# VH-VL binders against Small ribosomal subunit protein mS42, part 6

Target 1, 220 residues: Small ribosomal subunit protein mS42, of Schizosaccharomyces pombe (o74379)
Amino acid sequence: MSFQQRFARALDVGYKNFLSKDAVRNIFAYDNHLRGLVQKECKIHQTPYRVPSDLMVQSASDPARANLFNYSSQLVNHDFFFSGLISPERPSADADLGAINLKPGIDASFGSFGELKSQMVDVGNSVFGDGWLWLVYSPEKSLFSLLCTYNASNAFLWGTGFPKFRTNAIVPLLCVNLWQYAYLDDYGLNGKKMYITKWWDMINWTVVNNRFQATRIESL

## First folded at step 14 (VH-VL; from r1 with heavy chain D111Q V112H)

Design t1
Fold by OpenDDE, fold request of step 16:
Structure t1 (fold): chain C 220 residues (1-220), chain A 123 residues (1-123), chain B 108 residues (1-108)
Amino acid sequence: as target 1 above (220 residues)
Amino acid sequence: QIQLVQSGAEVKKPGASVKVSCKASGYTFTYYAISWVRQAPGQGLEWMGWISAYNGDTNYAQKLQGRVTMTTDTSTSTAYMELRSLRSDDTAVYYCARGPRYYEFWTGYFQHWGQGTLVTVSS
Amino acid sequence: QAVLTQPPSVSVSPGQTASITCSGDKLGDKYAYWYQQKPGQSPVLVMYQDSKRPSGIPERFSASNSGNTATLTISGTQAMDEADYYCQAWDSSDAHVVFGGGTKLTVL
């Protein structure tokens, strides 16, 4: 199933109190554009077309394939971003039971969900230029933290020694798109803070919790 | 306990299709991939491909491109592998195995395996 | 496409050390995994990430990976260790999982 197929409802109605259908359509149009660019890059580099995550990994740390990496990475980021949102039909600020399981860790790391929100809004708003703000989890430290990446960089491949020496020191749980195209349509040039604020209400904490649970070490 | 339970043995004629199921339990299905590996009689293990239950991404072995389709049903925690245009050399035991998590997609190893499904292709 | 090469068979006497090699171009730059398979059974992961041993796997099992060769070592080999062993890696160049051809370990 394609990205747009998975989020077909969002294309139809947008996200109430967050992103208009037009804004979503514009973002998805850009997504399609990126996919086209990926295909072009694949041809240039004689690389078979694959899912963005694979192409991202394949092109990582290869300066000659920087464009392929950036385009693929951005697609991965888009997918992760939208996958973390509640369905378009769900009201904003609706309570999510998933937050309950995250509360102890969030409280330990940030003090409260309110503080986490405040920090994400402030940090996100302070970012100059295009990028992504991530909520990440460190299995080793058992702590949550915020990570800001610029341009198409992401938390998945964050660190050194990729791929073999990647220790999964941080695991992405959530992200918000801070690229201007993501918020200009609905919020305008000075609307970044409001954009992030409204995004918070659209977080699917069940998804976040499930992602968090997936990080729990199974006894190997 | 993590378990992968596969569907029963199949006997097919050349040119037919087979669809093998793999029901997973004991873990959160949605955030892992499922890989398929087959083994012809007296032969080694052959990777067929994988599917991510997280976002539906698939990766098929080159030799099987066009003939194989992998799908998942998150509501039942079941993965499916369909192989079309069967031929005699497709006779094998087919295994499903749990793949990597959503954030470690650059790693492929298999700690948990299904019991295998024998698919016999004969005229 | 990456190829992993294993010897078809290895024979050892009980109590001796068995060594099974897996060779591939720049295999040392990848994680190697090892599986044990007995007749009529599913493969069992015996080593992961080059040298890590899953819970339940005896300490006599060890592994290493450097250069172009991964090696599975079974110290004090027992009759129960007789099985087929497969090495495996993930090739980032083509995003494929690759298995070795397998090695039949016979305990004489």
Scores: ipSAE 0.736, ipTM 0.884, lowest interface PAE 0.7, mean pLDDT 93
Fold by OpenDDE, look of step 14:
Structure t1 (fold): chain C 220 residues (1-220), chain A 123 residues (1-123), chain B 108 residues (1-108)
Amino acid sequence: as target 1 above (220 residues)
Amino acid sequence: QIQLVQSGAEVKKPGASVKVSCKASGYTFTYYAISWVRQAPGQGLEWMGWISAYNGDTNYAQKLQGRVTMTTDTSTSTAYMELRSLRSDDTAVYYCARGPRYYEFWTGYFQHWGQGTLVTVSS
Amino acid sequence: QAVLTQPPSVSVSPGQTASITCSGDKLGDKYAYWYQQKPGQSPVLVMYQDSKRPSGIPERFSASNSGNTATLTISGTQAMDEADYYCQAWDSSDAHVVFGGGTKLTVL
């Protein structure tokens, strides 16, 4: 199923109290543009077209394939961002049961969900330029933290080396898109703070909790 | 507690299609991938491809490109593998196996396996 | 296409140490995984990430991976260890999972 298909409802009605359908359509148009660029880069580099996550990893260590990396990485981030949102039809943000399971760790790391919100809004608003703000979890430390990445970089490949050389020090749980195209349509040039504030209400904490729980499942 | 239960054995004619199911339990289905691996009689393991239950992304072995389709149903925590245009050399035991989590999509190992499904293709 | 090469068979006497090799280009730069398969059964993961042992796997199983070769070592081999063993890796170049051809371990 394509990204467009997965989020078809959002294209029709937008996200109430967050993003208009026109804003969503603009964002998704950019997504489609990126997909086209990925295909173009694949042809240039004689690389078979694959899913963005695979292309991202394949191109990460190759300076000659920097465009492929950026485009594919942005697609990965885009998917992760929208996958973490509640249903477009949800009229208002209510307390999510998923947040309850995160509370001990969030309290330990930030003091409260309110403090977490405040920090994400402030940090996000303070970011100059395009990028992403992430909530990440460290299984080793059992703590949550914020990570800001610029442009198309992400928390998945954050750190040193390829997977074998990574210690999986951080796991991304949610992110907010800080690219201007993400909020200009509905919030304008000075509306970034409000955008992030409204985004907070659209977080699907069940998804976040499930992602968190996935880090805690005994792998081996 | 983690289990993958596959559908029963299939007998097919050349040119036909087969669809094998794999029902998962004991973990959050949505945030893992499912891989399919087959094994012809007396032969080794052959990776067929994977699908992410997270976003539906797929990656198929080049050899099977165009003939294989993998899907998931998150509502039933079930993965499906359809193989078309069956040939005699497609006779094998087909395994589903849990793949990587959403944040480790660049890894591929299989700790949990289904019991296997024998697919026999004969005239 | 990445290829992992294993010897088709290895034989050991009970109590001896068995070594099964898996060779591939720059395999040492990848994580290697090992599976045990007995007749009529699904494969069982016996080693992951080169040298880590899953819970429930005996300590006599160990593994290493360097250069172009991963090695599965079974010390004090027992009759129950007789099985087929497969090495496996994820190839970042083509984003595919690759299995070795398998090694039949016979305990004499």
Scores: ipSAE 0.749, ipTM 0.896, lowest interface PAE 0.8, mean pLDDT 92
Fold by ESMFold2, look of step 15:
Structure t1 (fold): chain C 220 residues (1-220), chain A 123 residues (1-123), chain B 108 residues (1-108)
Amino acid sequence: as target 1 above (220 residues)
Amino acid sequence: QIQLVQSGAEVKKPGASVKVSCKASGYTFTYYAISWVRQAPGQGLEWMGWISAYNGDTNYAQKLQGRVTMTTDTSTSTAYMELRSLRSDDTAVYYCARGPRYYEFWTGYFQHWGQGTLVTVSS
Amino acid sequence: QAVLTQPPSVSVSPGQTASITCSGDKLGDKYAYWYQQKPGQSPVLVMYQDSKRPSGIPERFSASNSGNTATLTISGTQAMDEADYYCQAWDSSDAHVVFGGGTKLTVL
């Protein structure tokens, strides 16, 4: 299923109390534009077209293909962002159950979900310019933390020595889009803090918990 | 514990299609990819492609592009591989294997394999 | 169009050390993985991330990967180690899995 098909209901009705349908449609129109730019960059660089996550990895650390990286990374970030939201089709009490499972780790890292919210709002509002705010987990340190990335950068490839000898590897669990195009329509230039605050109520904690559970060490 | 259970053996004529299922259990299906690997009699392992249960993305081996379709049903934790326009050289054992986690776009390796499905194409 | 080349066969006497090579252009820049396959069975991962051994794999299995060559080493080889062995890597240039051609290990 295409990205637009997976979010057809959100395109139809938006996200109640968060993003109007027109705002969602504008974000998805930009996403579609980026997909066209990816295809153009693949042609320019004679890179066979693949899915955005493959192109992002393939073009990482290649200055000659910086545009391909930026466009493909932003597409990956869009998917991660929207996939972390409570669906308009299926508002879920399971989101609360995910938070229950995460609570010990969130409490240990931030003190509480309330403190996490406060930090995400404060840190996110402090970002000057376009970028992304991430909740990440370090398997090495067994800690959750916040990460800001600028422009199209992302938490998936964060660290040194990518891909084989990464140090300080982290796993993204959640993100919020802080690019102006995400909040301008509904919140205006001065409404970034309110946008992040309203976004908090839309987090699907079942998804976040499932992402976290996938980081667990399996006996190999 | 983690298991991948595949559908049973198939006998097909040239030109037909086959669809092999792979039912996963013991882990959160939607946060991993499923890879398909085949092995013709007396031959080595041949990677066919990969589907992400996370977002439905697929990547097919160039040799099979246009003849293969991979899908998932997340409600039943099942992956499917369909191979069309079968030829006698498609006779092989077809394996599914659990692929990378949603954040491991570059680490395709396989600890958990299905039991294999023999597909015989003859006549 | 990456290619991983393995010798077609390796023979060893019981108790001796077997060495199976896997050659590929700049293979040491990638993680290498090794699989054991006995007749009629699914492959079994025996080494991962160049040199790490999964739980349940005997300590006589070891591996290395540098330059253009990964090597699987089985010390104290036993009759039950007789199998086909495949190396595997990830080709980031085409985002696909690459297997070596396989090596039949015979324990005589």
Scores: ipSAE 0.451, ipTM 0.778, lowest interface PAE 2.4, mean pLDDT 88
Fold by OpenDDE, look of step 15:
Structure t1 (fold): chain C 220 residues (1-220), chain A 123 residues (1-123), chain B 108 residues (1-108)
Amino acid sequence: as target 1 above (220 residues)
Amino acid sequence: QIQLVQSGAEVKKPGASVKVSCKASGYTFTYYAISWVRQAPGQGLEWMGWISAYNGDTNYAQKLQGRVTMTTDTSTSTAYMELRSLRSDDTAVYYCARGPRYYEFWTGYFQHWGQGTLVTVSS
Amino acid sequence: QAVLTQPPSVSVSPGQTASITCSGDKLGDKYAYWYQQKPGQSPVLVMYQDSKRPSGIPERFSASNSGNTATLTISGTQAMDEADYYCQAWDSSDAHVVFGGGTKLTVL
């Protein structure tokens, strides 16, 4: 299923109390533009077109394919961001019970969900320039933490290399888009904090919980 | 316990299509990929491709591009593999296997396998 | 496309150590996985991420991966270890999974 197919409704109605349909359409237009750029880079480098995640990994360690990496990474981040949102027509995530399974870890890591929210809003608002703010989980430490990446960097590859060469593995659970194009249309230049605040209410905690559960050591 | 249960054996004529199913249980289906691997009689394992149940992304082996389609139904936790334009050399046991998690898309390993589905292509 | 090369067969006596190699260009830069397959059965993961052993796999199984070669080692080989063994890696160049050709381990 394509990204656009998955969020087709959002293109028509936007995200209630978060992003207007025009803002969503603008974001998706940018996404399509990125796809075009990825295709272009694939041609330049004689790389067969693959899904963005594969292309991101393929190009991550090649300075000559930095553009391919950035464009594909941004697509991955974009998809991850929207995938973590509730239905466009849902008023709030208050009824979402998914967060209950996250509570022990969140409390241990941040003190409370309220504190987590406060920190994400403050940290996100303090980020200068374009980037992404992530909630990540460390299976080794059994703790949650915040990670900020800049531009098109992401938490999947720890922003630099393959996990095989990293000692501290982290798993992304959710993220918020801090690029100006994500909030400027609806919130303006000084609306970043409000944007993140409204974003919090749009988090699908069932998805986050499921992602968290996927990190649990299975019967290996 | 994690289980992958595949559909039964198939006998097909050359040029026909086959669709094999793989029902998953015991884990959160949505956040893993399903890979398909086949094995011709007396031969080794051949990776066919995988599909992410998370976002529907697919990656097929180059050899099978244009002839294979992988799909998932999250409501039934079932993966499907359709192979078209069957040839005699497509005769094999076809396996589904649980692939990487959504955040391990840079890995490809299979810790859980289906029981296999024999597909015989003969005139 | 990346190719993983395995010896077609390895023979050992009971109690001896069996070594099965898997060679590929810069394989050491990738995670290697190993599967055991007995006749009429599905493959079973016996080693993951180069040297990690799944639960239920005997300690006599070990593995390493460096340079261009991954090696599966079975110490104190038993009759029940007779099977086909496949190495596997993920090829970042084309984002495909690659299997070795397989090695038949015979316990004499």
Scores: ipSAE 0.574, ipTM 0.854, lowest interface PAE 1.0, mean pLDDT 91

## First folded at step 16 (VH-VL)

Design v4 (from t1 with heavy chain Q62E)
Fold by ESMFold2, look of step 16:
Structure v4 (fold): chain C 220 residues (1-220), chain A 123 residues (1-123), chain B 108 residues (1-108)
Amino acid sequence: as target 1 above (220 residues)
Amino acid sequence: QIQLVQSGAEVKKPGASVKVSCKASGYTFTYYAISWVRQAPGQGLEWMGWISAYNGDTNYAEKLQGRVTMTTDTSTSTAYMELRSLRSDDTAVYYCARGPRYYEFWTGYFQHWGQGTLVTVSS
Amino acid sequence: QAVLTQPPSVSVSPGQTASITCSGDKLGDKYAYWYQQKPGQSPVLVMYQDSKRPSGIPERFSASNSGNTATLTISGTQAMDEADYYCQAWDSSDAHVVFGGGTKLTVL
């Protein structure tokens, strides 16, 4: 299924208490525009068209293809953002066992979920310009932390020495879109803090925990 | 115990299609890709493509573009590979293998393989 | 587009060291992986990320990767090591997996 098909219900009704259907449709229209720009960049650079995650990796360290990276990375970020939200049909946290499983690590890293929320809201609201705020996990440090990336940059390729000799590798678990197109329609220019606060209530902690468990279940 | 169990051997005529299944168990299926690799009799391994169970993205080997379709069914933890317009040189053992995690777009290695499915294409 | 070249065969006496090479353009800039395949069986990962050994693989298996060449080394080679061996890398330019042609290891 296409990205639009996977989120057809959100396009139809939005996310109750978070994003109106018109705001969601605007974000997805921009996503579609970016897909067109990716195809155009692939033609310009004689790069065979592939899925956004592949194009993101191929262009990550190539200044000549910076546009291809920016557009493909933003598409990957959009997918990751929306895939982490509670479905419009089931907006409940009553049976969210994911948060229970994450609690020891979140407590150790931030003190509590409440303190994590406060930090995400404060850090996200303080970001100057457009970007993304991430919850990430460091397997080598066994710690969760926050990461802010500017513009279309992302946490998937974060670190020095990428790709092969990468150090300080991190695993993204969750992100929130801090670009103005994500919140301006429903929250206005001065409503960024409320947007992040409402987004917090939409986090699917089962998804976040499953993402985390994928880092831990495999042993070679 | 991570396992990939494939469907049984198939005999097909040229021009037909084949759909091989790969049932995964022992891990969280939706957070990994499934890769398909084939091996003609007496020959080496040939990568066919992969599908992400996380978001449904596919990447097919260029030689097979237009003839192959990979899908997943997350409710049954099963991946499928369909090869159309079969030719005699498509006779091979077809393997599924578990690919990278959702955050490992730049790695492709295979610790866990299915048992293989022999597909024979003859007239 | 990338090609990984392996010798078709390597022969070694029991107890001696076997070396299987895998050559590709700038292969040392990529992670290399090695698989063992016995007749009628699926491939088994024996080395990953150039030089790391999965649990359950004997310590006599080692590997390296630099420049244009990755090398799988089996010290104290045993009859049970007789198999086909494949190297593998990821091709970032075309976003897909490349296997070497395979090397038949014979233990006489």
Scores: ipSAE 0.461, ipTM 0.786, lowest interface PAE 2.6, mean pLDDT 88
Fold by OpenDDE, look of step 18:
Structure v4 (fold): chain C 220 residues (1-220), chain A 123 residues (1-123), chain B 108 residues (1-108)
Amino acid sequence: as target 1 above (220 residues)
Amino acid sequence: QIQLVQSGAEVKKPGASVKVSCKASGYTFTYYAISWVRQAPGQGLEWMGWISAYNGDTNYAEKLQGRVTMTTDTSTSTAYMELRSLRSDDTAVYYCARGPRYYEFWTGYFQHWGQGTLVTVSS
Amino acid sequence: QAVLTQPPSVSVSPGQTASITCSGDKLGDKYAYWYQQKPGQSPVLVMYQDSKRPSGIPERFSASNSGNTATLTISGTQAMDEADYYCQAWDSSDAHVVFGGGTKLTVL
């Protein structure tokens, strides 16, 4: 099943053992709302319509366009988050098979995948307020690290995520949405830790590996 | 040139299903969304929903929730719209239209339309 | 569900200016699009992003959008402009595309 099919299917069935159908719909409704807000902001600022990634870059350094930046950035983050997930039905436990190329670096950086999981869950749970938790790779250091961004900020502006804004500082590989709307429906106010724990099991490590490999190829 | 070519006219009984195809050409299919719009005889345009060929994201009109399914086949650059549990008021010309690019869906417009497919639902 | 309201019909004499309105709550905060449809044909985009004209559309077509109303203006109206015109926007409440009810333009 292609990612596109899985994504579409999630609207109907949710993510098994992670997000209910209603939770997914709520998240997507917010995403769609943001799309409309981007439209409005473009009109207000007399900015031609662009893909969110371009608008994000264009508005990042302009305080007058803060809303445009936030909405666009959130859309980018949202897409990155969902594209890193396995099938909604989770028919098999083979999601980790793609992590083979990540293992040496993860071990060197965190000790093990288990330690990485533990740290992401703990760090994510400790974050106060809305934001995103990222696993990022440093080509220069050849190490992985965690990065927390608040509100709609992202790790792409600091890395090679977009060709137009390319740096070698860090490369985002995956992220988890720490906004309350992302987990309140299924997990409640005190369920953030469980939310992140369940999210971990839904990570598509093949996708993560592909992102990692792509970075390595470009660095050659 | 950009073209959207739809499948031929359909005649269906109430309760049946219909699946209309829309083959796209002249552009990168996967980067755009496809919307479906229908028009009953002598009536206005009614938006049915959209599907992104990029990420598979879909959004259907509330009125059609549960009865409509939109899909894409990137290998053939074809979009499909299936409407189930047909009734007489589903009789209409159904149009596919190319939406804007990925992440621009709600900021774009329908510049390219299919020729339309007449679906007649009658006993 | 957002609603876009158009007059059912507008009549104009050849050479005169036709105005077709489209009303919706806070429509001016969104981009409006306009389509022309002739009998037996698919809709044709005539205006996008409130006031932009696609290639191939005559300059006599113009549009504006402010407050709660978008307006399509056809100056020097010709017989060939007789058609149904639909406005379109995006509904922020449910991320749906919304069409107006359509306006039949008659050139007398």
Scores: ipSAE 0.005, ipTM 0.527, lowest interface PAE 10.1, mean pLDDT 87

